# Ledger of designs, part 181: VH-VL binders against q0atu2

Target 1, 119 residues: q0atu2
Amino acid sequence: MLDKKARIRTSREYRNVFEKGKRLSGRFLIIYYVENALDNNRFGFITNKKIGMAVIRNRIKRQLRAIVREYQGQVKNKHDIVLVARAGIGKSSFEGMEKDYIAIMKKAGLFARNANKID
Short names: E, the ipSAE of ESMFold2; O, the ipSAE of OpenDDE; V2, 0.75 times the mean of E and O plus 0.25 times the DockQ between their complexes.

## First folded at step 8 (VH-VL)

Design ub8 (framework fv_recibokibart; at its last look DockQ between E and O 0.82; V2 from the best seeds 0.00; counts 0 for: pae E 3.7 > 2)
Fold by OpenDDE, look of step 8:
Structure ub8 (fold): chain C 119 residues (1-119), chain A 121 residues (1-121), chain B 108 residues (1-108)
Amino acid sequence: as target 1 above (119 residues)
Amino acid sequence: QVQLVQSGAEVKKPGASVKVSCKASGYTFTGYYMHWAKQAPGQGLEWIGEINPKSGGTNYNQKFQGRVTMTRDTSISTAYMELSRLRSDDTAVYYCARDKYYWEELYFDYWGQGTLVTVSS
Amino acid sequence: QIVLTQSPGTLSLSPGERATLSCRASQSVESDYLHWYQQKPGQAPRLWIYGASSRATGIPDRFSGSGSGTDFTLTISRLEPEDFATYYCQQYGDSPLTFGQGTKLEIK
């Protein structure tokens, strides 16, 4: 799991991202993102009942956290990023989620531009 | 009652810029994303982009990237769309439209009346 | 991007007839993100069906939406004179948001 330092945890923190940030919609994810004044990135995750039962929603969150953790080192610093799971994500494979995450993060320009950037 | 009232028709020359306004009323302006769409004469609708009125954050259709600028004035609940380097194929009716939710459904429940922009030499 | 193709381009019918409008997506779209709008000449589009099958407020029950995946349909059971207009489908299942090219429903 992500370090608690790297997590958006409070309703106020989530609201801040929604109100002050930008958004970008992908196939399975909508990301909301804004620069923060910290030395690290923070991630939040939102699933709703349209995704499925609680067991499914929790699975999706675990998978998204795994994806975020995997690519965390490639994300530009000092951002709060909230991932909102869209309705179809429950039908997606892990690879599909990962692909969508990469695509949407690239479109948002949130990945660092370096030789190790994932295409 | 929710209303979106847009500015009047514009006539511009190629290479010029146009700025269309959309004044919102009847709801909390900063609580809903505002979208803009283009409809060329006799054609369908094309999405231009969206703006978060609270933050001013924008997301544009790549087709318009570099020529479109969306802004807002929260003090008067007004959104603006500016299109620069105008060309003849920019001739169209431009609409503002309110997004229903942040991330659910994402449809436009209210539209402005449209603004005709004519680009001719 | 997801391309929405509507058919037919023009549909000529008489009042009282049944109308069936199709919207095909180039890739699968969740029903929650497929919507329909009605537009009459000189007017702005108006939300008609949302989430593929839900009628917007004030929309008569003679209108219905259905479909899933890549195929969606708007049906008018018995046409009324005020129903003749152009109908657009719209998706936000993926960025960028896109519209179909529209089906013009005209009086025969």
Scores: ipSAE 0.433, ipTM 0.859, lowest interface PAE 1.7, mean pLDDT 92
Fold by ESMFold2, look of step 8:
Structure ub8 (fold): chain C 119 residues (1-119), chain A 121 residues (1-121), chain B 108 residues (1-108)
Amino acid sequence: as target 1 above (119 residues)
Amino acid sequence: QVQLVQSGAEVKKPGASVKVSCKASGYTFTGYYMHWAKQAPGQGLEWIGEINPKSGGTNYNQKFQGRVTMTRDTSISTAYMELSRLRSDDTAVYYCARDKYYWEELYFDYWGQGTLVTVSS
Amino acid sequence: QIVLTQSPGTLSLSPGERATLSCRASQSVESDYLHWYQQKPGQAPRLWIYGASSRATGIPDRFSGSGSGTDFTLTISRLEPEDFATYYCQQYGDSPLTFGQGTKLEIK
């Protein structure tokens, strides 16, 4: 579960990300992201009615929240990030969504760098 | 009506830079993404990148990363694409194109007339 | 990246004939993200079909699009003289946005 402070909640907050941010599309997701003035990240989730009925859209949102929660410690701080579910996401497995999220976040440069290892 | 009017043809030498303009009219400029595409002679189309005209935020095709800069001037509803360190294979027609606003779809409903850039020794 | 391969490269037909243009993707692409453009010499591309099957505004109903997964088709039920042009498919099912190499539809 995402902390209440880590959620984008208002229409103005969502609009700010869309208007001020960048976007990057993956196979099942689009992310919009912008640096914020906070000390934390915030996440928003959008599902389109083209995906299906409300029960299906709510399942997709729950799965995406779970994925974001799992990887949130790797995300560079001070970003507002909106995940938009693409029309084909209903045909994806949880693992497919997860791989897509990881790939997009890496392409966007939003994951913190790993520590170097020495043999 | 929606129009995208691009700057005129240019002839450049290798190593130079070119800046192509795209003036928009007939719609709210800051409400749509602007994209740029390349079409080399006898070749198909290649996407270069996009700019959010409200924020100036950009996303470039990796092939062009490091040589392309997209900007805009909202006061005159004009987008710009600058390509540096020109090579002979940069000879092409360059198009601006407007993204019909749809979050899951990304297709271009209006295109500029194209700008021929010729790079020759 | 997703490679779109169009076939044939050139299709030679006469007015009145049925044309079938193929676009094959290297990976599955949701139909909502597959689009078609028409381009005539010296002109910019024009949006023709979006979302695999929806005609853009003002496009004659003799044009239809179909397909899913990796295989997409643009069909012209009865060719008119103005239909002879190059047609490109385009995807953004994944980054980067890519186009097919085109099919030139020419008069026999």
Scores: ipSAE 0.373, ipTM 0.809, lowest interface PAE 3.7, mean pLDDT 89
ESMFold2 (binder alone), look of step 8: mean pLDDT 93; pTM 0.948

Design ub9 (framework fv_recibokibart; at its last look DockQ between E and O 0.78; V2 from the best seeds 0.00; counts 0 for: pae E 5.6 > 2)
Fold by OpenDDE, look of step 8:
Structure ub9 (fold): chain C 119 residues (1-119), chain A 121 residues (1-121), chain B 108 residues (1-108)
Amino acid sequence: as target 1 above (119 residues)
Amino acid sequence: QVQLVQSGAEVKKPGASVKVSCKASGYTFTGYYMHWAKQAPGQGLEWIGEINPKSGGTNYNQKFQGRVTMTRDTSISTAYMELSRLRSDDTAVYYCARDKYYWEELYFDYWGQGTLVTVSS
Amino acid sequence: QIVLTQSPGTLSLSPGERATLSCRASQSVSSDYLHWYQQKPGQAPRLWIYGASSRATGIPDRFSGSGSGTDFTLTISRLEPEDFATYYCQQYGDSPYTFGQGTKLEIK
C-alpha cells in the first residue's frame, strides 16, 4: 500500500484537486492533478459503480495503487493526483492499466524527464 | 435555460491573433469544463482544448499547442480562446461547448452558435 | 489518437426510409464514451445520442444507437424531413477527443 502521507484521504482534499487542478483523459483513466505545497506527492483513487460490483472496484483500486507505487519515484514532486477509473477498466489487464497510466502521465508531463519509462 | 453566446465573425491577416469569446448563462459557469472545437469550411469537427473555469487550468490538443490560449473571466461567465500566428488553414468556424465538471459521462451537451474566423492576405 | 471513420460519407434517402450510419474506431472505445451529434447547415452541432445508445433530451424514438468495441451504428427507423442533416460520432475514450468526418444524410 501507499504510504499514508502519499494518499489523498479526505473529501476536501479530493475536491481541491478537482476544482483547482487540470484533468486529462486516457483510455482507462482520467487523472486530475494539481501542485501542492508539500514535499511529497499524494494520490487518490476513484471508482464508480459503472466499473462493476464492489469486489471489482476494490480489485481495480488495488491494481491502480500497485501501479502508482511502482512508478511513484519517477513522478514529478509536489503534486496531488487523483486517478478516476473509467468504465472500460474492468475489462483491462493489469498491463493495459499500467500502459494507460504511463501514457496519460507522460501526456500530463508528470514524469521526470530523466525517468526511464516503457511504452 | 443554458446558453452559450459567442462573439462575432473575425477577419484577420496571416500572422495575426484572434480572440473569440463565449459567454455562458443559465448555469453555474465554474461548474462545467468549457471546450473549443474547430470546423473548417465543409469539414468535420476538431477538438482544440478544454479549460476548467474555476481554476483556469487548461488542456490543449497537441496540434494547437503553442498557438492556442484559453482563458476565462468568472465575473462575467465568459470563456476565451485566443489563436495566434494565424494562417489560411485556420479559417474555420470555432465553437465553444460545455461538458460536466469532473464527471465520467463526458459529452458536449450545449454548444455556442459558432464564430467564423477568416484568415486571408 | 483514436480515429473515427464514418460511412457512408453521403447517404441519399427519401422520407419514410430507414437510415443506417456507421462509425468505426481505430481502437476499442467504451460504449459510455461514444456519442453522436446532429448538425444542420449554418447551425452548431447538437447532442443526439450519448453513451452509444442513449437518446438526448427531446430526441425522437425513431433514432437509436448501438454498437461496442470499434463498431457503432446510428439508426433512423423512418426518416422525417427534419432528420436530413450531417451526423458526427465523437469519442471521449482517449485524449485528444476526436470526431468522425461525418455522414451527410440528404434527401433523395
Scores: ipSAE 0.303, ipTM 0.828, lowest interface PAE 2.5, mean pLDDT 92
Fold by ESMFold2, look of step 8:
Structure ub9 (fold): chain C 119 residues (1-119), chain A 121 residues (1-121), chain B 108 residues (1-108)
Amino acid sequence: as target 1 above (119 residues)
Amino acid sequence: QVQLVQSGAEVKKPGASVKVSCKASGYTFTGYYMHWAKQAPGQGLEWIGEINPKSGGTNYNQKFQGRVTMTRDTSISTAYMELSRLRSDDTAVYYCARDKYYWEELYFDYWGQGTLVTVSS
Amino acid sequence: QIVLTQSPGTLSLSPGERATLSCRASQSVSSDYLHWYQQKPGQAPRLWIYGASSRATGIPDRFSGSGSGTDFTLTISRLEPEDFATYYCQQYGDSPYTFGQGTKLEIK
């Protein structure tokens, strides 16, 4: 699970990311992202109702949270990031979602691989 | 009445730049992404990139990265696409097209009339 | 990137005939993100079918779309004179977004 400080929680916070951010589409995910004024990253999750029943959508959301948690230490700081699960994600594996996430985050320039954090 | 009206045709020499405009009306300009696409004569369509008109944030097709710049002026509901270091294979009609922000099924529901850019010596 | 290959390149038929246009993707695309556009000479493309099978506003029901995975089809059950145009499929599934090269539907 993500820490409460690392969650996008309100409709206004989500809207800010959509309105002010950039987006990138991948095979199973779309990410929306914007620099924030905080000292940390925040993540939000949305599942498309066409994915399937609520049980399936909730499972996918849990899997995406696990992926984000695994890689959160590599994400450039001070960003609000919303992951939108696309309709096709229901046919993906966990590994497929993970690969898509890594690819999108690299395309967005959001991974700080091999970079030292400077205040 | 959603309408996208583009600037007029242009003739350019290789190495020059061109800036095409797309003026939006009949909807809230900052509520929809704006895209640009290229269609060479007798050929299909090629996606160039997109801009978030509220923030000015962009994402470009790698093929055009380094030569394309997309901007907008929200006070006049107008998007712009500038293509630099023109070469002869940039001769094409360039279209603006809009889609919705959010996570729903996304498609280009309205298109500008197109702007012919001719690059020749 | 995902390559969309349309076939045939040109389809010559008469009004009243049935037309079948094919779009094949180089890798799987969710049907929700496969769209069709109609374009007539000198005009911008127009959204025709979205999500593989949903008709855009005002599109007559003689147009039907189908398919999933890598194979998608646009069918016109009885051609009308106004249906002769070029049709493009387009994927919105992975950036860069790509279009097929088009199928020109022309009067025989």
Scores: ipSAE 0.173, ipTM 0.758, lowest interface PAE 5.6, mean pLDDT 88
ESMFold2 (binder alone), look of step 8: mean pLDDT 93; pTM 0.946

Design uc1 (framework fv_recibokibart)
Fold by ESMFold2-Fast, scan of step 8:
Structure uc1 (fold): chain C 119 residues (1-119), chain A 121 residues (1-121), chain B 108 residues (1-108)
Amino acid sequence: as target 1 above (119 residues)
Amino acid sequence: QVQLVQSGAEVKKPGASVKVSCKASGYTFSGYYMHWAKQAPGQGLEWIGEINPKSGGENYNQKFQGRVTMTRDTSISTAYMELSRLRSDDTAVYYCARDKYYWEELYFDYWGQGTLVTVSS
Amino acid sequence: QIVLTQSPGTLSLSPGERATLSCRASQSVESYYLHWYQQKPGQAPRLWIYGASSRATGIPDRFSGSGSGTDFTLTISRLEPEDFATYYCQQYGDSPLTFGQGTKLEIK
């Protein structure tokens, strides 16, 4: 699980990312992201009913948090980033989600050139 | 009624820059992302990028990165797309198109009429 | 990037006939993210079908869209004169967004 400080929690905080930020669509993920005035990165996670039932959406959230945690050291500091799961994500493998996350973070300019698995 | 009205045709020399405008009316300008697309003569459409009208935050197709800049002016509900270092293969009709602000039901429901940009010696 | 290939490039038919237009994706696209646009000469594209099968507002019910995965189809059950135009498929399933090269529907 990500530390409390690294999580976007309130609807107001999510709205701030959408209103102040920009967007990038990946295969399984859409990210909304903006530079923040904090000393750390914060991540938000959104799943919608197009993905599937609650059990699937809960699995996806857990897997996305694991991926974000795995690569947190490679993300440029001082950003609020919201990951929105797309309809097809429920059929993806963990590796497929991971690959898409890395690809979109690099396209967004949020990853260091040599971003790799920390573990 | 929703309308996107673009600036008129431009003729430019290679190496110059062109800035196309897209003026929105009939809806809340800041409520929809704006996209730009290119259509070369006799060819299909190519997506150039998108801009958040509230923040000015933009993302571009990698093919156009480094040469394209998108901006907006909320006071006049107008989006802009500037292409620099023009080449002959930039000759095309450029379209603006609006899209939902949020991740649900993303599609281009309204388009501008297009702006022909001709790059010639 | 996802490449969309439309076939045929040109389809010559008469009013009253059925038209079937194909769009094939180089990799799987969720149907929610596959759209069709109609374009007439000198005009901007117009949203026609979204999410593979939903008709946009004002589009006649003779138009239907179908498909999933890599294969999508736009069908016009009985052509009217105003239907002769170029149709483009588009995917919003991965950046960069891409369009097919178009199918031109022309009068025989």
Scores: ipSAE 0.804, ipTM 0.903, lowest interface PAE 0.8, mean pLDDT 91

Design uc10 (framework fv_recibokibart)
Fold by ESMFold2-Fast, scan of step 8:
Structure uc10 (fold): chain C 119 residues (1-119), chain A 121 residues (1-121), chain B 108 residues (1-108)
Amino acid sequence: as target 1 above (119 residues)
Amino acid sequence: QVQLVQSGAEVKKPGASVKVSCKASGYTFTGYYMHWAKQAPGQGLEWIGEISPKSGGENYNQKFQGRVTMTRDTSISTAYMELSRLRSDDTAVYYCARDKYYWEELYFDYWGQGTLVTVSS
Amino acid sequence: QIVLTQSPGTLSLSPGERATLSCRASQSVESYYLHWYQQKPGQAPRLWIYGASSRATGIPDRFSGSGSGTDFTLTISRLEPEDFATYYCQQYGDSPLTFGQGTKLEIK
C-alpha cells in the first residue's frame, strides 16, 4: 500500500501536475509529471469508465499502487507523478502493467540507472 | 477557424541550425499540446516530439534527442522547433500539429502547412 | 517502439472500385489510439479516421475504418477521383508515436 505522504490527495494538487508538468504516453499508462518542492515523491492515480466496470477499475488501482510501491526506490526524488490508466489496461496482466510502468518511467528520465537489474 | 501557420522555407549548410515557427490562431493556444513531425522527400512521417504550450514541458523521440529543442511564446501563440548540427538527411518538410491537453482525443486534428528545410553544401 | 507496416505500398485502382488498405502493428494497439491520415502531394496530412473507426468531421461515409489488436483496415466503398492520395496509419498507443510508411492510392 502507498503511504498517505506518497499520495496526491487534492484536486488542486492534480491540477498543478497537469498545468505545470509534462506528459508521456505508454502502452497502458499515460504519466503527467512535474518536479515538486518537497523532500519526497507523490503519486496520483486516475481510472475512468473506458477501462471497464468498477471491479476492474478497483483491481487496476490496487495493482498500480503495488507496482509504484515496489519501484519507489528507483524513482528520481522530488516529483509529483499522476498515472492515468489507458483503454486496454483491463486486458493486461500484472506483468504487462509492470513492464509498461518501468518502460515509461525510464523514457521520462524518472528512473535510476539499472532499475530492472534486480530481476 | 483553427489555423497553424508555419515559417517559410530555409536553406542551410551542414553544421548550421534552423528554427522553424508555428503560429496558432482560432483556439486557446495553451489548451492543446503541440507536436512536430519530419517528412523526408518521398518518405513517410516521423514524430519528433511534443511540447505543452501551458508549461513548456517537452518530450522528444530519442532519435532526435540532443539535436532538437522545442520552445513556445504564449504572448504570440507561437511554437518553435530548433534543429542543430544539421546534416544532409535532415532535408525534409517539418510539420507542427496539435492534440488535446489531457488524455482524451489524442490525435492530430490540425496541422501546419509545413516548412521545407534543405541542407546542402 | 511500435512498428506500423502498411500494405500494399501502392494500390492502383479505378474510380468506382472498392479500396482496402491494411495497417499491421508489431504489437497490440488499443483501437482507440489507431488513426488514419490522408495526404495529397504538396499538402499537410489531414485527420481522416480516428480511434480506428470514427470518421473525422466532413469525411464522406464511403470511408470506414475497422480492426483491433495488431490488424487495422481502412476501406473506401466506391472510389471518387478526389480519394487518390497517400494514406498513413498512426499509433498513439505508446511513445514514441509512430506512423506507417503509407499506402499510395493511384489511378490505374
Scores: ipSAE 0.405, ipTM 0.840, lowest interface PAE 2.9, mean pLDDT 90

Design uc11 (framework fv_recibokibart)
Fold by ESMFold2-Fast, scan of step 8:
Structure uc11 (fold): chain C 119 residues (1-119), chain A 121 residues (1-121), chain B 108 residues (1-108)
Amino acid sequence: as target 1 above (119 residues)
Amino acid sequence: QVQLVQSGAEVKKPGASVKVSCKASGYTFTGYYMHWAKQAPGQGLEWIGEIHPKSGGENYNQKFQGRVTMTRDTSISTAYMELSRLRSDDTAVYYCARDKYYWEELYFDYWGQGTLVTVSS
Amino acid sequence: QIVLTQSPGTLSLSPGERATLSCRASQSVESYYLHWYQQKPGQAPRLWIYGASSRATGIPDRFSGSGSGTDFTLTISRLEPEDFATYYCQQYGDSPLTFGQGTKLEIK
C-alpha cells in the first residue's frame, strides 16, 4: 500500500533511524524518527515474536501500513519514521491502533495541521 | 564497570535556572539513552525526559515541557539537564539513568547517585 | 497517562515474614514493560525486577514478580534485614513513563 519510495527497506536505513533519531512510546507502538535529507517521508515497520505467530505479525504489518497510508498527507515532510509494534498490539482493535498512531504522531510534533501546500 | 556520576548539590532562588550534569563511564556513552527523573522530598519518582547522546534528540514529559532542556557533550561522556524558572516545588533530588536504544531492553539498569536541588527564597 | 497505584503505602513486618506488594495500573500494561526498583534512604533506585517477573543480576531468589494486565505483585518469601526499603513499580508501556508512589517496607 505504500510506494516503494516511501518505505525504509535496508538494515542500514533502519539502523540510521535508531542511532540518530528520537523515540516516543505509545500504548501499542513505539516510533523512532529522524529528519532526512530527501524530498519525501519514509516509513519502516517492525514486528517481533513477542506479538505472536507469523499470521498475527503479518496482519499487524498490513494494518499499520494502511493506517500510515491514510494519514501520510498529515505527516511533516522529510522524515524517516520506524513503527515498532509492542507485545500487546495483537489484542488491539484496528481503531485502537489507529488512535495510538494519531496520538503518538501528534505528541512527537510530526503532524502538520495547516500545512502550506505552496513553497 | 558502569558508573554515572552527577554534579553536587545546588541552592537556588525562585526564578533562577539550574544545570545538573551526569558523567558516564565504563560503557559506550552513545549506545544508550539518558533519562532524568525527579524525586521531591519524601515522595515518589517522576520521569522528566530522555536524550539520545549520539543525535542529541530529546523528548520531554509534557509536565516539564518549556522549562527543561537536555543536552550532552560526547567528548567528555556527560549529559546535562537544565531546569529554568525554578519554583519551590522543584526542590527535589534529580537522577540520571541509562536505557538501551533497542526496543527490547526498556528499563533503567544504572542510575546516578542523585543531585539535591533546593529552591528557597 | 497510566497511573500506577501501589498498596499498601507502608507495610510493617518482621524479618522472616513473607511480604506481598501490589501495583495496579489504571490501564492494561503488557507484563514485558512493567518493572520494579528498590530504593534505600539516601540512595538511588536500583533495578530489581524487569518485565514483571525477571530478576535483575544479583537479586536473591527470595524475590519474585508476577502479574499481567492491570494487576502486578512483588513477593519476598522470607524477609531479610537488608530487604527493608521502598519499592517502586514503573511502566514503560506508554508515554509519559510513570512510577507508582512506592510501598515502604519497614521493620515492625
Scores: ipSAE 0.135, ipTM 0.745, lowest interface PAE 4.5, mean pLDDT 88

Design uc12 (framework fv_recibokibart)
Fold by ESMFold2-Fast, scan of step 8:
Structure uc12 (fold): chain C 119 residues (1-119), chain A 121 residues (1-121), chain B 108 residues (1-108)
Amino acid sequence: as target 1 above (119 residues)
Amino acid sequence: QVQLVQSGAEVKKPGASVKVSCKASGYTFTGYYMHWAKQAPGQGLEWIGEIRPKSGGENYNQKFQGRVTMTRDTSISTAYMELSRLRSDDTAVYYCARDKYYWEELYFDYWGQGTLVTVSS
Amino acid sequence: QIVLTQSPGTLSLSPGERATLSCRASQSVESYYLHWYQQKPGQAPRLWIYGASSRATGIPDRFSGSGSGTDFTLTISRLEPEDFATYYCQQYGDSPLTFGQGTKLEIK
């Protein structure tokens, strides 16, 4: 579960990230990211119909939130980050999604320390 | 009608910098990403990087990171790619190409005509 | 990075024949992110097939794309003189974006 303060909630906030942010593509994920004026990070999650049926999309969203929560302490502060699930994500394992997340966050320069799982 | 028109051919010495332009017309410039690709003589295509004209956000292929800079001027709908510390293996045709600002429409539907950059002593 | 290997490097055929061009990826690529471009000498590449199987605007029905996972194919059912060109596959599935080395389709 992610704290409410760590979540992007409104369409206006999502639009800000898409309009002003940088994009980086991974195997199963695309991230859009921009510095914010807050003292914390916020995350958004998008799944679309190309992934599969609603039950699959909802499972993917839950798994992505769990991954982000586990690694939130390693993310450089003051960023809004939107994760967009790619078409192939429905065939991936939890471990596959986790590895892709770590890889793209490192490539984006968004990890403040070596990636380790947090309690 | 959509057009991407690039600047003319350039001849540079090793160690110099080159800045190639790509002027867009026929569409909303800030509604699309702009990419740059390299094609050495007789060789295939190599992706250099991308820029989002609306925000100026950029991402580069690691191979070119540190030598390439992408910028844009929204007032004249023009994207730029600057490559510094030129080497002989930078001799190539450089292309700009546009990509829709939409998650699943990730392909290059229109390309510029190309700019030949020759690096020689 | 994902390496795309095209085969054959050169394909020599006559007008009227069927052409089959292969693109093999070093890792699985979702079909939505596999594209084909046509390039003639002295010209910029042109989008030909996107998402493995969708023809770009204006591309004749004789062109078709197929494939999934690591194996993708571009097929030309009956070659016309204008089809002799170099074809590149490209993946947008992972960064960096990569292209195959190209298959040159030439007149026998």
Scores: ipSAE 0.032, ipTM 0.716, lowest interface PAE 6.6, mean pLDDT 88

Design uc13 (framework fv_recibokibart)
Fold by ESMFold2-Fast, scan of step 8:
Parts: sequence; structure tokens; C-alpha cells
Structure uc13 (fold): chain C 119 residues (1-119), chain A 121 residues (1-121), chain B 108 residues (1-108)
Amino acid sequence: as target 1 above (119 residues)
Amino acid sequence: QVQLVQSGAEVKKPGASVKVSCKASGYTFTGYYMHWAKQAPGQGLEWIGEITPKSGGENYNQKFQGRVTMTRDTSISTAYMELSRLRSDDTAVYYCARDKYYWEELYFDYWGQGTLVTVSS
Amino acid sequence: QIVLTQSPGTLSLSPGERATLSCRASQSVESYYLHWYQQKPGQAPRLWIYGASSRATGIPDRFSGSGSGTDFTLTISRLEPEDFATYYCQQYGDSPLTFGQGTKLEIK
């Protein structure tokens, strides 16, 4: 579970990330990201009908939150990041989603150097 | 009518910089991402990067990282791509193209006419 | 990066014939993120098919796109003189965005 203060919750906050942020596409995820003026990082999660039925979309959201929480300490401070699940993510394994998340966060320059969960 | 109009052809010496413009009209400039692509003579297209016109936030293909800078001026609905430390293999037509902010509409529906940049001594 | 390989590089046909253009990806690409562009000499590329199978506005019914995974196809059922051009596939499924090298459709 992700802490309340680490979640993007309002439509206005999501809009700010989409409009002012940078974008990077991965295989299963697109991230939109922007620096914030807070002491912490905040994450948002979006799924759409291309993924599948509501039960699948809700499972994907829960799994993405778990992945984000696991790697939270490796993300550079003061960012708002929105994860948008792409078509095909519902067919991916948990490990597949995790690898894609790590890859896109590294490409975006958002992970600290040597940002493995084991490390 | 949506239109992207690019600046005219440039001839540059190796080591120089070139700045290409792309002026948008017929739509809300800040509602779409702007991309740049390279096409060397007789070759296919290569993606250079993208800019978010609303904020100026940019992401570049690692191949061009360190030599390319993308900017925009929202007051005149114009995007710019500057390529520095030019070499002969930078000779190409450079295109701007737009796509929508949202993940659903990730395709280049309109392109500029292209700008030929020739790098020769 | 995902490499897109188009085949053939050049396809020589006559008006009235059927054309089949292939695009193979080095990794699976969701069909929603595979697009085709048409380019004529001296002109910018133009969006032709998006999401593997959806025709862009104004594109004639003789054009169709299909495919999934790593194999995508653009088909022209009956070539018209105006269809002779270079066609590029493009993936938006992973960064960096990549294009195929193109298939040039030329008159025999």
C-alpha cells in the first residue's frame, strides 16, 4: 500500500503532470513526470478499457502500487509521476511489469545510481 | 486547417550549430507534443526526441543526447530544434510532427514539410 | 530498442496488382502502437494507417493493415498510379520510437 501523501489524488494534480511533465513510453507503461515543490514523491495510476474488464484493471493498479512502493526509496526526490498502463499489460507477469518499471525509471533519470531493489 | 511550417534549407560547416523552426497553426499549440525526426538522403526516418510545448519539458533519443536541444515559444506557436557540433552524417531532412498529450492518440497525424540541412566543407 | 525490418526493400508492380508490404519487429509490439506512413519524393510522411488496422482520414478502402505481435502487414488490394510511394512502419510501443527502413513501391 502506498502512503496517502505519496499519491496523486485530484484531477487538477493529474492535469498538472500531463500538461507540464515529460513523457516516456515503456513496453507496458507510459510515465508522465514533473518536479514538485513538496518534500516527497507522489504517484498516480491510470488504467483504461484496452487493458480489459474492471477486475483486471483493478488487479493491475494494485500490482503497480506494490511495485512503486517496493522501489520508492530509489526514486529521486520531489517528483510527481503518473503511471499509465498500456494495452497488453494484463497479459504480463508481475516480474514483467516490474522490469518495465525499472527500465523506464532508469531511462527517465528518475532512479538513483545502482537502483536495484536488492541493493 | 492544421499546418506545421518549417524554416528553410541550411548549409553549415562541420562543427557549427543549426536551429530549425516549426511554426504551428490551426490548433491549440500547447495541446499536442512536438516531435523531431531525421531522414538522411535515401534513408529511412530516425526519431530525435519530443518536447511538451506547455512546459518546455523534453526527452531525447540517447543517440542525440548531448548534441540536441528542443525549445518552444508559445507566444508565436513555434517549436525549435538545435543540433550542435555538426558532422557530415548530420546531412538530412529534419521533420517536426505532432501527437496528442494523451496515451490513446500516440501517432503523428501532421508533419512539417521538412528542412534540408547540409553539412559540408 | 525495437528494430523494425520491412520487406521487401523495393516492390516493383503494375497498376491493378495487389501489393503486400511486411513489417517485422524484433520484439512484440501491441497493435495499437504500430502505424504506417506514406511518403512521396520531396514530401513529408503522411499518416496512412494507425493502430495496425485503422485507416487515417481520407485513405481509400483499398488500403488495409493487419497484424499483431511481431508481424504486421500493409495490403493494397488494387494499385492505383497514385499509390506508388515509400511506406514506413513505426512503433510507439517502447522508447526510443523507431521506424522501419521503408518499402519503396515502384512501377514495373
Scores: ipSAE 0.271, ipTM 0.787, lowest interface PAE 4.0, mean pLDDT 88

